# VHH binders against p49116: the designs that were tried, part 316

Target 1, 238 residues: p49116
Amino acid sequence: EGPLLSDTHVTFKLTMPSPMPEYLNVHYICESASRLLFLSMHWARSIPAFQALGQDCNTSLVRACWNELFTLGLAQCAQVMSLSTILAAIVNHLQNSIQEDKLSGDRIKQVMEHIWKLQEFCNSMAKLDIDGYEYAYLKAIVLFSPDHPGLTSTSQIEKFQEKAQMELQDYVQKTYSEDTYRLARILVRLPALRLMSSNITEELFFTGLIGNVSIDSIIPYILKMETAEYNGQITGAS
Below, E stands for the ipSAE of ESMFold2; O stands for the ipSAE of OpenDDE; V2 stands for 0.75 times the mean of E and O plus 0.25 times the DockQ between their complexes.

## First folded at step 19 (VHH)

Design D24 (framework vhh_brivekimig_d4; at its last look DockQ between E and O 0.01; V2 from the best seeds 0.00; counts 0 for: pae E 14.3 > 2, placed apart)
Fold by OpenDDE, look of step 19:
Structure D24 (fold): chain B 238 residues (1-238), chain A 121 residues (1-121)
Amino acid sequence: as target 1 above (238 residues)
Amino acid sequence: EVQLVESGGGVVQPGGSLRLSCAASGFTFSRYDMSWVRQAPGKGPEWVSSITGSGDVTLYADSVKGRFTISRDNSKNTLYLQMNSLRPEDTALYYCVKGGYYPSRKTFDLSSQGTLVTVSS
């Protein structure tokens, strides 16, 4: 009956691995990306409405939207992450590892376009000067998307999404009253997230995961991992 | 002080099975994720499997998926690894580690003695 999000859900602080290496290797990129992923998942976990959907539904939702959440996280944490540097490093790694005999020109183009889309999206969000509240609500809208195939409790999910949308609307109206079209301008950015391939994102950012496990496989684990374990990762104690 | 004591290692034929155990003390066992990590001779540590504190969720390396099963008994402060269909490449010293899955193997503390698993014809 209360609000979907509280002030606690607005806080979204990413701690980067330290120290930053002179050369951003695959490990550093993967570690940074992993921390963001875990932060995003932990954020989702902290939402009472999310918990109310049950474990199976929660897992299904996150599996469906993790790429979008991750991308929003990239945009939100772009400065802290030095995202431009990370992306440049990824491109360099790709260039160094690309073998023309093994990777088709079409695939190269696809991957490069994906990187471009990521950069463009993050730049667009920066230009809009999206604040922490707006990001929180946008993530909630993305998280509680009922239009993914195979979901259960779609009516409840839709309800939560509507609630997120309403709260965002109220916030924008209150905070940015002089910008009549800010809400619309923000929301029209969301479709860009659906154009991004989760597979390519996984390949670019998570290739260094030990055990060659998929994000799909890790998601249930992240959602159920102990808080102490999460804190250890976020603080860099690991 | 955190103490982890592994047991159950031995010599088995290919295709055989072993069950490893890890007795944990010095911390609230149920409040921490646990992992198995192995190190083959001349090789670096390899993450094998992790389990959440509650035991509800497990995660496996692709190399052992479908063959190994991680479990825990929080009432006994014990972690288990059921290893089936063992292969020569599974030969390693197996460590119980306090902590769950991390993206990098360097996040694992291998300070315990471990238990040796040898798979040989």
Scores: ipSAE 0.769, ipTM 0.888, lowest interface PAE 0.7, mean pLDDT 93
Fold by ESMFold2, look of step 19:
Structure D24 (fold): chain B 238 residues (1-238), chain A 121 residues (1-121)
Amino acid sequence: as target 1 above (238 residues)
Amino acid sequence: EVQLVESGGGVVQPGGSLRLSCAASGFTFSRYDMSWVRQAPGKGPEWVSSITGSGDVTLYADSVKGRFTISRDNSKNTLYLQMNSLRPEDTALYYCVKGGYYPSRKTFDLSSQGTLVTVSS
C-alpha cells in the first residue's frame, strides 16, 4: 500500500573522501567506491518493501544485484566522483602494465572492454539527463529483479518491481509529457547492467580494501552496519 | 562549438622543461574535469594527467609523477601542463581532453590537433 519510494529515497548524495591526493591513489579510489557502495546498500535497506522481504531474502537480493546498483550509482554520481578521470587513470595504468608484462593480455582485454561498456552506459544515461526520481525508480527496478537464480519470495519481488515500473511510468508521463518515448529509452538501458562483471568492478574499484575477499561476502555486514559506525571506520577510530 | 587549442610544444633537450597550454571555448570550462593525453610515434593514446573542475584534485600517470604538474585557470578557460625533467620517451603529440579520456577515442574528435613535444637524445 502507498508509494514504493518516498522523497527520502530520491536523495542520493555522495561525499568524497578527504584529503584530496595530488596523483592517482588506489586508496582514494577504493574509499570513494566504498562510500558509494555503502550509500547504495543503505539506500536499499531504507525501503519499506525491501524490509518486508526479511533478512535472508534481503541479503540474497543484494548479493544478486549489488553490481547493478553500484553501476547505476556510478552513472548518477559520475561528476561528483570525477569518474571519467578515474577511468582514464586506470586505462593508462593497464596499458603500461601490458608493456611491462605484469598482467596477462587476456585479462587486460577483458578489463578494457568492461571499462568501455561502463563508459558507454554512463554516457547514455548522461545524454538522457536522467533525474534523481528516475534513478531512484531504476534502482528499485534493478533491486527487485525476480529473475536472479536462487531467490525466494519471487512473486512478491515481481510485484514490487511492477510497482516500481508503474511509478516510474507515472512520474515520466507527468514530468516529461512532451517526450513520448522517454520511458522506453530509459528502460532499454537496463539490460546492459546485467552484462557488467562484479569481478571486474571489484578489480577496478575495490582492490585496495578487499584484498582476497569479495564484495558479496561483506554485504551482510554492510547491511547491518550503522552509518555512524562506518563513518568512524573511514575517518578514524575514537 | 567546443574548441580546445593546445600550444607550447617544441624541441627540448633531456632534462629540460616546457609548459603546455590549452585554450578552451564553447562550454562551461569550470564544470568539467580536464585531462592531458599524449600519443607517441607508433603508439596509441596514453593518459597523462587530470584535474577536477574546481582544480582541487590532480591525478597523474605513474610515468610522469613528480615531473609534470597539471593546473587550470578557470577565469581564463585555460588548462596547463608544466613538464620538467623531460626524457626522450616523453616525445609525443599532447592533447587536452574535456572530461576524461576513453580508450576508443582519439583527441581529434574534439577538433584538436595537439601540440608536439620532442625531446632530443
Scores: ipSAE 0.000, ipTM 0.213, lowest interface PAE 14.3, mean pLDDT 81
ESMFold2 (binder alone), look of step 19: mean pLDDT 84; pTM 0.847

Design D3 (framework vhh_brivekimig_d4; at its last look DockQ between E and O 0.76; V2 from the best seeds 0.80)
Fold by ESMFold2, look of step 19:
Structure D3 (fold): chain B 238 residues (1-238), chain A 121 residues (1-121)
Amino acid sequence: as target 1 above (238 residues)
Amino acid sequence: EVQLVESGGGVVQPGGSLRLSCAASGFTFSRYDMSWVRQAPGKGPEWVSSITGSGDVTLYADSVKGRFTISRDNSKNTLYLQMNSLRPEDTALYYCVKGGYYPWRKTYDLSSQGTLVTVSS
């Protein structure tokens, strides 16, 4: 009943920690990533269709897809957050780990391949000039994925995903009517998200957090925390 | 004016238990997430635990997970922290804080008295 998303779900404004340090460090990267994670979770919880699924289903769904939502957020906010600079700082930290013999060569190759995949994904999205409406629908398609193991209400989740797909199709056809292949080019980017490892994302962006609290425990908390305080935290905080 | 009054601290042996309480006033308690923060002598503040306004969801620092239990009674405007299997490193002044956990939050309003927990032989 009605559109899946409204204009309020298109707004996706990331505010960075302030001041930006001269040399990026684990704390700045983790704070930046945490702000994006919280923004992504609050975006998801604001969707009426998501709210209708109930708390246990909501938690299961977000636990299954948080890395894909986060990766879409990285691509959408890459310029605002200076993602290229952050990734360069991460590579520098990895090089220190090599010099100190703290990581196996196989793990380092795995992590570096993940960084390259992330860079290529973000570059491909930038080349397509994906707009805010398209990002919102892509996030909804990713969020309402019925094929994750352990989900209940999969028929309703599938209906919401189909609705997101149809609304994206309608938007692209109306807004980019001269570009016959735009929808297809956008949709073929989505499989790359399923190849992104949540374990490596945690290592790259959340190392400063993992030693204190886990992503799995934060997710249900973010989904139920008071939004009024959160809105105050993101206003003028950067 | 927001007022938070902690109580229940004391001296206890390692392995012992304590239950901290925090009486809240000056705001609509049930509409705010709440936290416990502790500060050991000579150290900066350390976040311990948070609970959502409804009380449905809790979050714990790894250092206390499995040993501490945060809870709230919205009818009494009271926040609790049940501390079990206490260790000497839990020795600190414990503060009740209005607001939830945010990884980027570095400043806590620790203007209340707090309640002192000392874990020693």
Scores: ipSAE 0.744, ipTM 0.903, lowest interface PAE 1.1, mean pLDDT 89
Fold by OpenDDE, look of step 19:
Structure D3 (fold): chain B 238 residues (1-238), chain A 121 residues (1-121)
Amino acid sequence: as target 1 above (238 residues)
Amino acid sequence: EVQLVESGGGVVQPGGSLRLSCAASGFTFSRYDMSWVRQAPGKGPEWVSSITGSGDVTLYADSVKGRFTISRDNSKNTLYLQMNSLRPEDTALYYCVKGGYYPWRKTYDLSSQGTLVTVSS
């Protein structure tokens, strides 16, 4: 069998809405986040191993790990997205909600901590200077996680994850031979992804989805939508 | 040239049912996601439902979920919308749209005539 990932899977180019508004509104945030989500899902579906798992299994996988994939995408695309500005805008919107007494103190704390965790994670990844190959392999490791409840074909998923891990190891060894512990430093970042709430992420970034659809419901659709149409919408939208 | 022709609209009582159809031509129907969009009088377009090219996956607005069913027959180049448990707020001109669901999409190509659905007592 060939490698899990090819060079085509390393490319991860997010196209942002243009122009950027003076004030980031909910729609801009949602659109930006949605574009990243779609890109992440389309990346996943472009992996032959992912398709080999079958529709039910690969849908279940993405449902289980979309938040982690999304977060890795945020980290990878932080500069292009102006993530710090987006997060600041989200905080500002939250402050308005706070002033309107719509959130409990505990909820405010949870949401603010989540934003902090997101920022911290992205900053940590930036400090590590993670490259495109490393991100691709990390996303694959996260995608092919067999430890989510309710998954089928867990043995096969595990094999794919191991393959991703091995390929990452080989890449790091080859590319960063002088940094003996780089692999370990990179992998140690992954647990932070599991501490992040998918619900809070959805609330922060995906409020205002057209039709009030859930991420859970949109995932199978994104995974099966026609690629040609998607490409036309994303590339022509700048 | 892309042509979409909607039909099946009419007047129904609340709780009633209608089945809309859309005949598509001018493109390879099966290779495109399709959507239903509606526009009520004095309101902007509202996305209702989308279906993938293969017909394997469907998506619905929360306002119609559980009541409407989108389907397609690629052999006939036809899109369908089964509407059950209709409500007065479902009153609108319904359009068939070439293209799928995008979370940020607020504008649609509504160049077709649409089909009018009126739900009234």
Scores: ipSAE 0.883, ipTM 0.943, lowest interface PAE 0.5, mean pLDDT 94
ESMFold2 (binder alone), look of step 19: mean pLDDT 86; pTM 0.871

Design D4 (framework vhh_brivekimig_d4; at its last look DockQ between E and O 0.75; V2 from the best seeds 0.72)
Fold by OpenDDE, look of step 19:
Order: C-alpha cells, then sequence, then structure tokens
Structure D4 (fold): chain B 238 residues (1-238), chain A 121 residues (1-121)
C-alpha cells in the first residue's frame, strides 16, 4: 500500500471572502469560518483512505473531529485569515451581548476561556513553526482517531492513524534531523484540541448560518457536494 | 445559457400536498448541486432545501423538515420538491436555483419565473 498522504494533501490554501469589510461583521466571520470548514472537509475526502472507510464511517469520523480539524485549520491559516482580528471582533460582539445581559456570568467565562484556548493554541503552533507537511499529518492523525464513541471499522481507522503517525515521524526525522524532540513537541499539542468545545466553536464562528442548520447536519452535505460547486464558491476559482 | 423552468404550483388547502418540478438546461445538471428557494409576499428570499449533484445528500430548512422532500432525476435534468402537510406560511413563489447550500448565502439568483404555491382555507 502506498503512503497515506501525498503532496497533494499538503496543499491547504484558504481563499478569504473579498472584499474585506471595514468592520468585521458576523457574516464575514461566518463565511470565512465556513470556507475553512469546507476546505477542511474537502481535504479529508480527498484522502483515499478516508473514502475507503465508506460514507457512514467517514461521516461519523468528521462529525466527531470537525472541531479539531477546524482548529488546526485556524492555526494553519491564521495569517491568511487574520485570525487575531477575527477573534477580536468576536470578543467585541460578545461584549455587546454582555451589556445586554444576554449571557450568564458562567457562560461568559466559558466563552472567553474558549477564545483564549483557541488563541493560545494557534500561537503555540506558530511558535513551533509547523510546516504544511506537519499540519497535513496532524490533521490525518486527528481525523483517523479510533477513540470516538460509536465508530465502526475502528481497527482500520487505527491503522490509518498509525500510518499517519509513522509518516509524520519519518518526515520530521528527515526534515528536522537536528531537532531530536520535534515530533514529541508537535504531538503534545494535540490534547489541547480535545479540550475545546465544539458547541462553543460553532456558536462563535457559525452563528450566521442560514436556515438554522447545525454543523453536524451540514457535514454529510459538505462531504458529498460537487467539486465544481466547491471550486466555484469556495476556492475563488471563478 | 442556464435555463430553469419551475412548474407544479397551485392553490391547495392546509394539509394538502404539491409536487414542484424544475426543468434545467444549459449546463451539465448532474455535476451541480441544486436548491429550492421561496419568497413570500413582502418577505425576502428564504432557502428551503438543497441536494447534491448525485442526489445522495439532501438538506432542509427547519421550517420544512419532515414535510418537504427534495429529489432529482439527472437523466431528465429535473429537480423536484414534494411538499406535504402544507401550511399557510408555505405560501410563496418557489424558485429553482443552480447551486447548493452555503451557510452564508443570503442572496440567490432568482432570474427564473418561479412557481406560485398558495395554501389557503
Amino acid sequence: as target 1 above (238 residues)
Amino acid sequence: EVQLVESGGGVVQPGGSLRLSCAASGFTFSRYDMSWVRQAPGKGPEWVSSITGSGEVTLYADSVKGRFTISRDNSKNTLYLQMNSLRPEDTALYYCVKGGYYPWRKTFDLSSQGTLVTVSS
């Protein structure tokens, strides 16, 4: 069997909405986040191993790990997205909500902590100077996680995860031979992803969804949408 | 040129059913996701449902979920919307739209004539 990932899976180019508004509004944030989500999902479905799991299984996987994939995407695309500005805008919007007494003190704390965790994670990844290959492998490791409840074909998923891990190890050893502990430093970042609430992420980035559709419900749709449609609307290839 | 022609609208009693059709031409139908959008009098366009090019996955607005069914026949270049348990609030001009659902999509190409659905006692 060939490698889990190829060079085509390393490319992860996010196209932002244009033009950028003077003030970041909910719509811009939602669209930007949605584009990233779609890119992440389409990245996943471009992996032959992912397709080999079957529709039900791969949908279940994405449902289980979309928040982690999304967060890795945020980290990877932080510069292109101007993530710090987006997060600041989100905070400002939240402050307005706070002033209107729409949120409990506990909820405010939870949301603010979540934003902090997101920022901290992205900063930590930037400090590590994670490259495109490493991100691809990390996303694969996260995607092919067998420890989510309700999954089928867990043995196969585990095999794919191991393969991703091995390929990452080989890459790091080859590319960063002088940094003996780089692999370990990278992998120890992954637990932070599990501490992040998918519900809060959805609330922060996707409140502008049209038709009151949840991320959970849209995932199978994103995974099966036509490539031509995606390219025309998301990649900027008009 | 992309052409979309809706049909099947009419007047029905509450609880009634209608089936809308959309004949598509001017593009490779099976390679594009499709959507239904409706516009009630005095209101803006509202997304109703979308279906992937292959027809494998469908998506619905909460307002129509469980009552409406979107489908397609790629061999006939036709999009369908089965509407059951119709309500007065479903009264609108219904449009077939080339393209799928996007979370941020609030504007639609409504260049087609649409088909009128009226639900009244």
Scores: ipSAE 0.642, ipTM 0.842, lowest interface PAE 0.9, mean pLDDT 92
Fold by ESMFold2, look of step 19:
Structure D4 (fold): chain B 238 residues (1-238), chain A 121 residues (1-121)
Amino acid sequence: as target 1 above (238 residues)
Amino acid sequence: EVQLVESGGGVVQPGGSLRLSCAASGFTFSRYDMSWVRQAPGKGPEWVSSITGSGEVTLYADSVKGRFTISRDNSKNTLYLQMNSLRPEDTALYYCVKGGYYPWRKTFDLSSQGTLVTVSS
């Protein structure tokens, strides 16, 4: 009945706030990350297999995996976002928080380890030169993860994940036929995503959301908001 | 010509309740997410709440969550804000806004009249 993803799901065009401020701040980082979050959620909601699972399942699934999708998005868009500059600004802000006695030593260690893991993940993906098709299928494999607690329709979710894995395999074998182990190298990077804390990701990238809303409350909203308005926000509709 | 007409404001004591209404015309109401925005004297606009076009999902600023309820009636082209447990800091001119929540949206079309809510003893 056709492929899991179409060519429209391969394009992933992030638009950054402009102009870039002289000194990065919480608001610029939060706006940049929010654009990536909205792009990632609209990507997921546009997939026919995702739509077929129904609203409650959609919300539960995305709540379980949003941090992994977001992290893949960071890696894919690292150059466009100037992610290394953003992470450096966050580290500098953490140093100031230490001087002002605002953060515990244990928390600082956790956050710095998370930043290091994120940098290592993004660097490893860049070294492998992961292309847009490969990113799209990796996101689909992460999205259709049946092992999260509280999910319904886990058999159907598992079948969609297997389809994403099969289509990634077919793509890699055709496009990189001379590199027998490329698929294995790509897939061994996925476990690193499970080491990423959604709690720390919120602290790093989503401090300063307008209205101080939580990511858990935004997710169901993004999944059901009007698409015509959003599409007009990121592109001129005509 | 898009028109939004707010009503239901007034003076209420702390702990009291008010219900705001917004009559919409000049656009297909059900095809747009809607928001409430408020502006206290001498302060900039503050986003309060948003609701999806169908009305099935709502979102609230942390400062009002649990006290305010946004709703809509698409058959009447009307947006509502039920405000309970009102506090003096809720005193503001309340505006109905066409469009949803975007973390990067910092400007709102507040050219309508608004409806004044005053919370005082």
Scores: ipSAE 0.786, ipTM 0.913, lowest interface PAE 0.8, mean pLDDT 89
ESMFold2 (binder alone), look of step 19: mean pLDDT 85; pTM 0.858

Design D6 (framework vhh_brivekimig_d4; at its last read DockQ between E and O 0.88; V2 from the best seeds 0.86)
Fold by OpenDDE, last read:
Structure D6 (fold): chain B 238 residues (1-238), chain A 121 residues (1-121)
Amino acid sequence: as target 1 above (238 residues)
Amino acid sequence: EVQLVESGGGVVQPGGSLRLSCAASGFTFSRYDMSWVRQAPGKGPEWVSSITGKGDVTLYADSVKGRFTISRDNSKNTLYLQMNSLRPEDTALYYCVKGGYYPWRKTFDLSSQGTLVTVSS
């Protein structure tokens, strides 16, 4: 069998809305997040092993891990997204909601902690100076996680995850031979992704989606949509 | 030239049903996602539903979920919208649109004539 990932899977270029406004409103945030979500899912679609799992399994898999994939995407694209600015804007919007008594104290705490975790995770990844190959393999490891409830073909998923891990190991050994603990430092960051709430992520980034569509509903659509139009959408201006 | 022709609109009472059709020509129909968009009087366009090129996955706005069903027949180059349990707020001009659901899409190509759906007592 060939490698799980190829060089084509390393490329992960996010196109942001232009121009960036002085004030980041909910629409800008949602658009930016949506672009990243679509990019992440199309990335997954491009992996032959992912395609081999079948439609039902693919959908279930992405539904289970989309938050982790999205978060890795945020980390990887933090610079181009101006993630710090986006998160600050989200906090400001949250403050407005707080002032309007729209949220309970407990919910406020949960949301603020989530934002903190997101920022911390992205900062930690930046400190590690994770490269494009490492991100690709990390995303693959996250994608092919067999331990989510309700998944079918778990043995095959596990096999793919192992392959991703092995390829990452080989890459790190080859590229960063002087740093014998780099792999461990990278992998130890993955558990943080499981501690983040998908519901809160959806609330923060995807409020105001056209039609009030849930991420759960949009996932199967993105996975099966025609790619030609998508490619046209991301290469053209907004 | 891309041509979309909507039909099936009419006047119905609340709780009634209609089935809209869209005849497509000028492009390879099966290779494109399709959508329904509606525009109520005095309001902007609202996305209603989308379907993948193969017709295997559908997506709905919350406002119509459970009531509307989008489908397509690629052999006939036709898009459908089955509308059940219609409400007065569903009153609008309905357009067939070439293309799928994109949250960042700012405009819809509403160059077709559309078909008018009126729900009233």
Scores: ipSAE 0.923, ipTM 0.965, lowest interface PAE 0.4, mean pLDDT 95
Fold by ESMFold2, last read:
Structure D6 (fold): chain B 238 residues (1-238), chain A 121 residues (1-121)
Amino acid sequence: as target 1 above (238 residues)
Amino acid sequence: EVQLVESGGGVVQPGGSLRLSCAASGFTFSRYDMSWVRQAPGKGPEWVSSITGKGDVTLYADSVKGRFTISRDNSKNTLYLQMNSLRPEDTALYYCVKGGYYPWRKTFDLSSQGTLVTVSS
């Protein structure tokens, strides 16, 4: 039946808070990450297959996979976000916290391991020069993951994931016909996404959201909020 | 011209309840997410709650979750805030705001009158 994604789902333009501060701070990082989260959720909700699953299934699915979608977004937008600079600033802050004995050693180890995994993932994606079409299909494969606990409609979700996999395969074979192993190299990067902790991601990038709301609470709201107003917000209200 | 008129404020003892209303005009109410924002004396504006245009999803600041309930009646172009178990720190001028929750939204149109809620013994 028709394609899972259209060309409108390939566009993924992140707008950063302006102006960039002289010194990176937690508020700039949180606003930047929040814009990426909203962009990722609005991308997901725009997909007809996703809409077909129904509201309760949509919320459950996104709650299960938001961190993987967010991590793909970080990799895709790493340059516009200056992600390497952000991560370096976080590492420096954590090293100072160790010297001042302000955080537990276990917590710091967990956070540093997460940052290392994130850096490795982003570096591997950059090495492959993943394009916007490939990112769109990879996000769809991650979004339509039937193996998360607690999901309903898993057979339909699995069929959508298989369709995303087929469309990625067709795209890569057509566009990169001389690179026999490109699809395999891309797909072997995906398991790393399951190593990313949603709790640590939330603490690194989303601590201090306005009203102290949790990501789990925001997800159903983003999925149902008015799209026209959101589009105005990301263009600078123009 | 967009107009938002708040009402229902007053003086209430701690633990009491109030129901705020906001009459909206000059725009297609159901096409917009809506919010309540409050401003205590000498403080900056604080986002309280938002509701989607269809009214099907709500979001609350942690400080009011479980005590406040936002709702809307799109047939009457009216936004509501049911405030239960009120505390002295809820004392503020409450504003109805066109637009939803955005973590990067730093400014609000607080040009309306607002409705004053005072919680004191």
Scores: ipSAE 0.779, ipTM 0.909, lowest interface PAE 0.9, mean pLDDT 89
ESMFold2, look of step 19: ipSAE 0.735; ipTM 0.893
ESMFold2 (binder alone), look of step 19: mean pLDDT 85; pTM 0.862
OpenDDE, look of step 19: ipSAE 0.890; ipTM 0.947
ESMFold2, look of step 20: ipSAE 0.761; ipTM 0.904
ESMFold2 (binder alone), look of step 20: mean pLDDT 85; pTM 0.862
OpenDDE, look of step 20: ipSAE 0.880; ipTM 0.941
ESMFold2, fold request of step 21: ipSAE 0.751, 0.772, 0.737; ipTM 0.903, 0.906, 0.896
ESMFold2 (binder alone), fold request of step 21: mean pLDDT 84, 84, 82; pTM 0.845, 0.847, 0.836
OpenDDE, fold request of step 21: ipSAE 0.919, 0.922, 0.916; ipTM 0.963, 0.964, 0.961
ESMFold2, last read: ipSAE 0.733, 0.724; ipTM 0.895, 0.893
ESMFold2 (binder alone), last read: mean pLDDT 83, 84, 84; pTM 0.843, 0.847, 0.847
OpenDDE, last read: ipSAE 0.919, 0.923; ipTM 0.963, 0.965

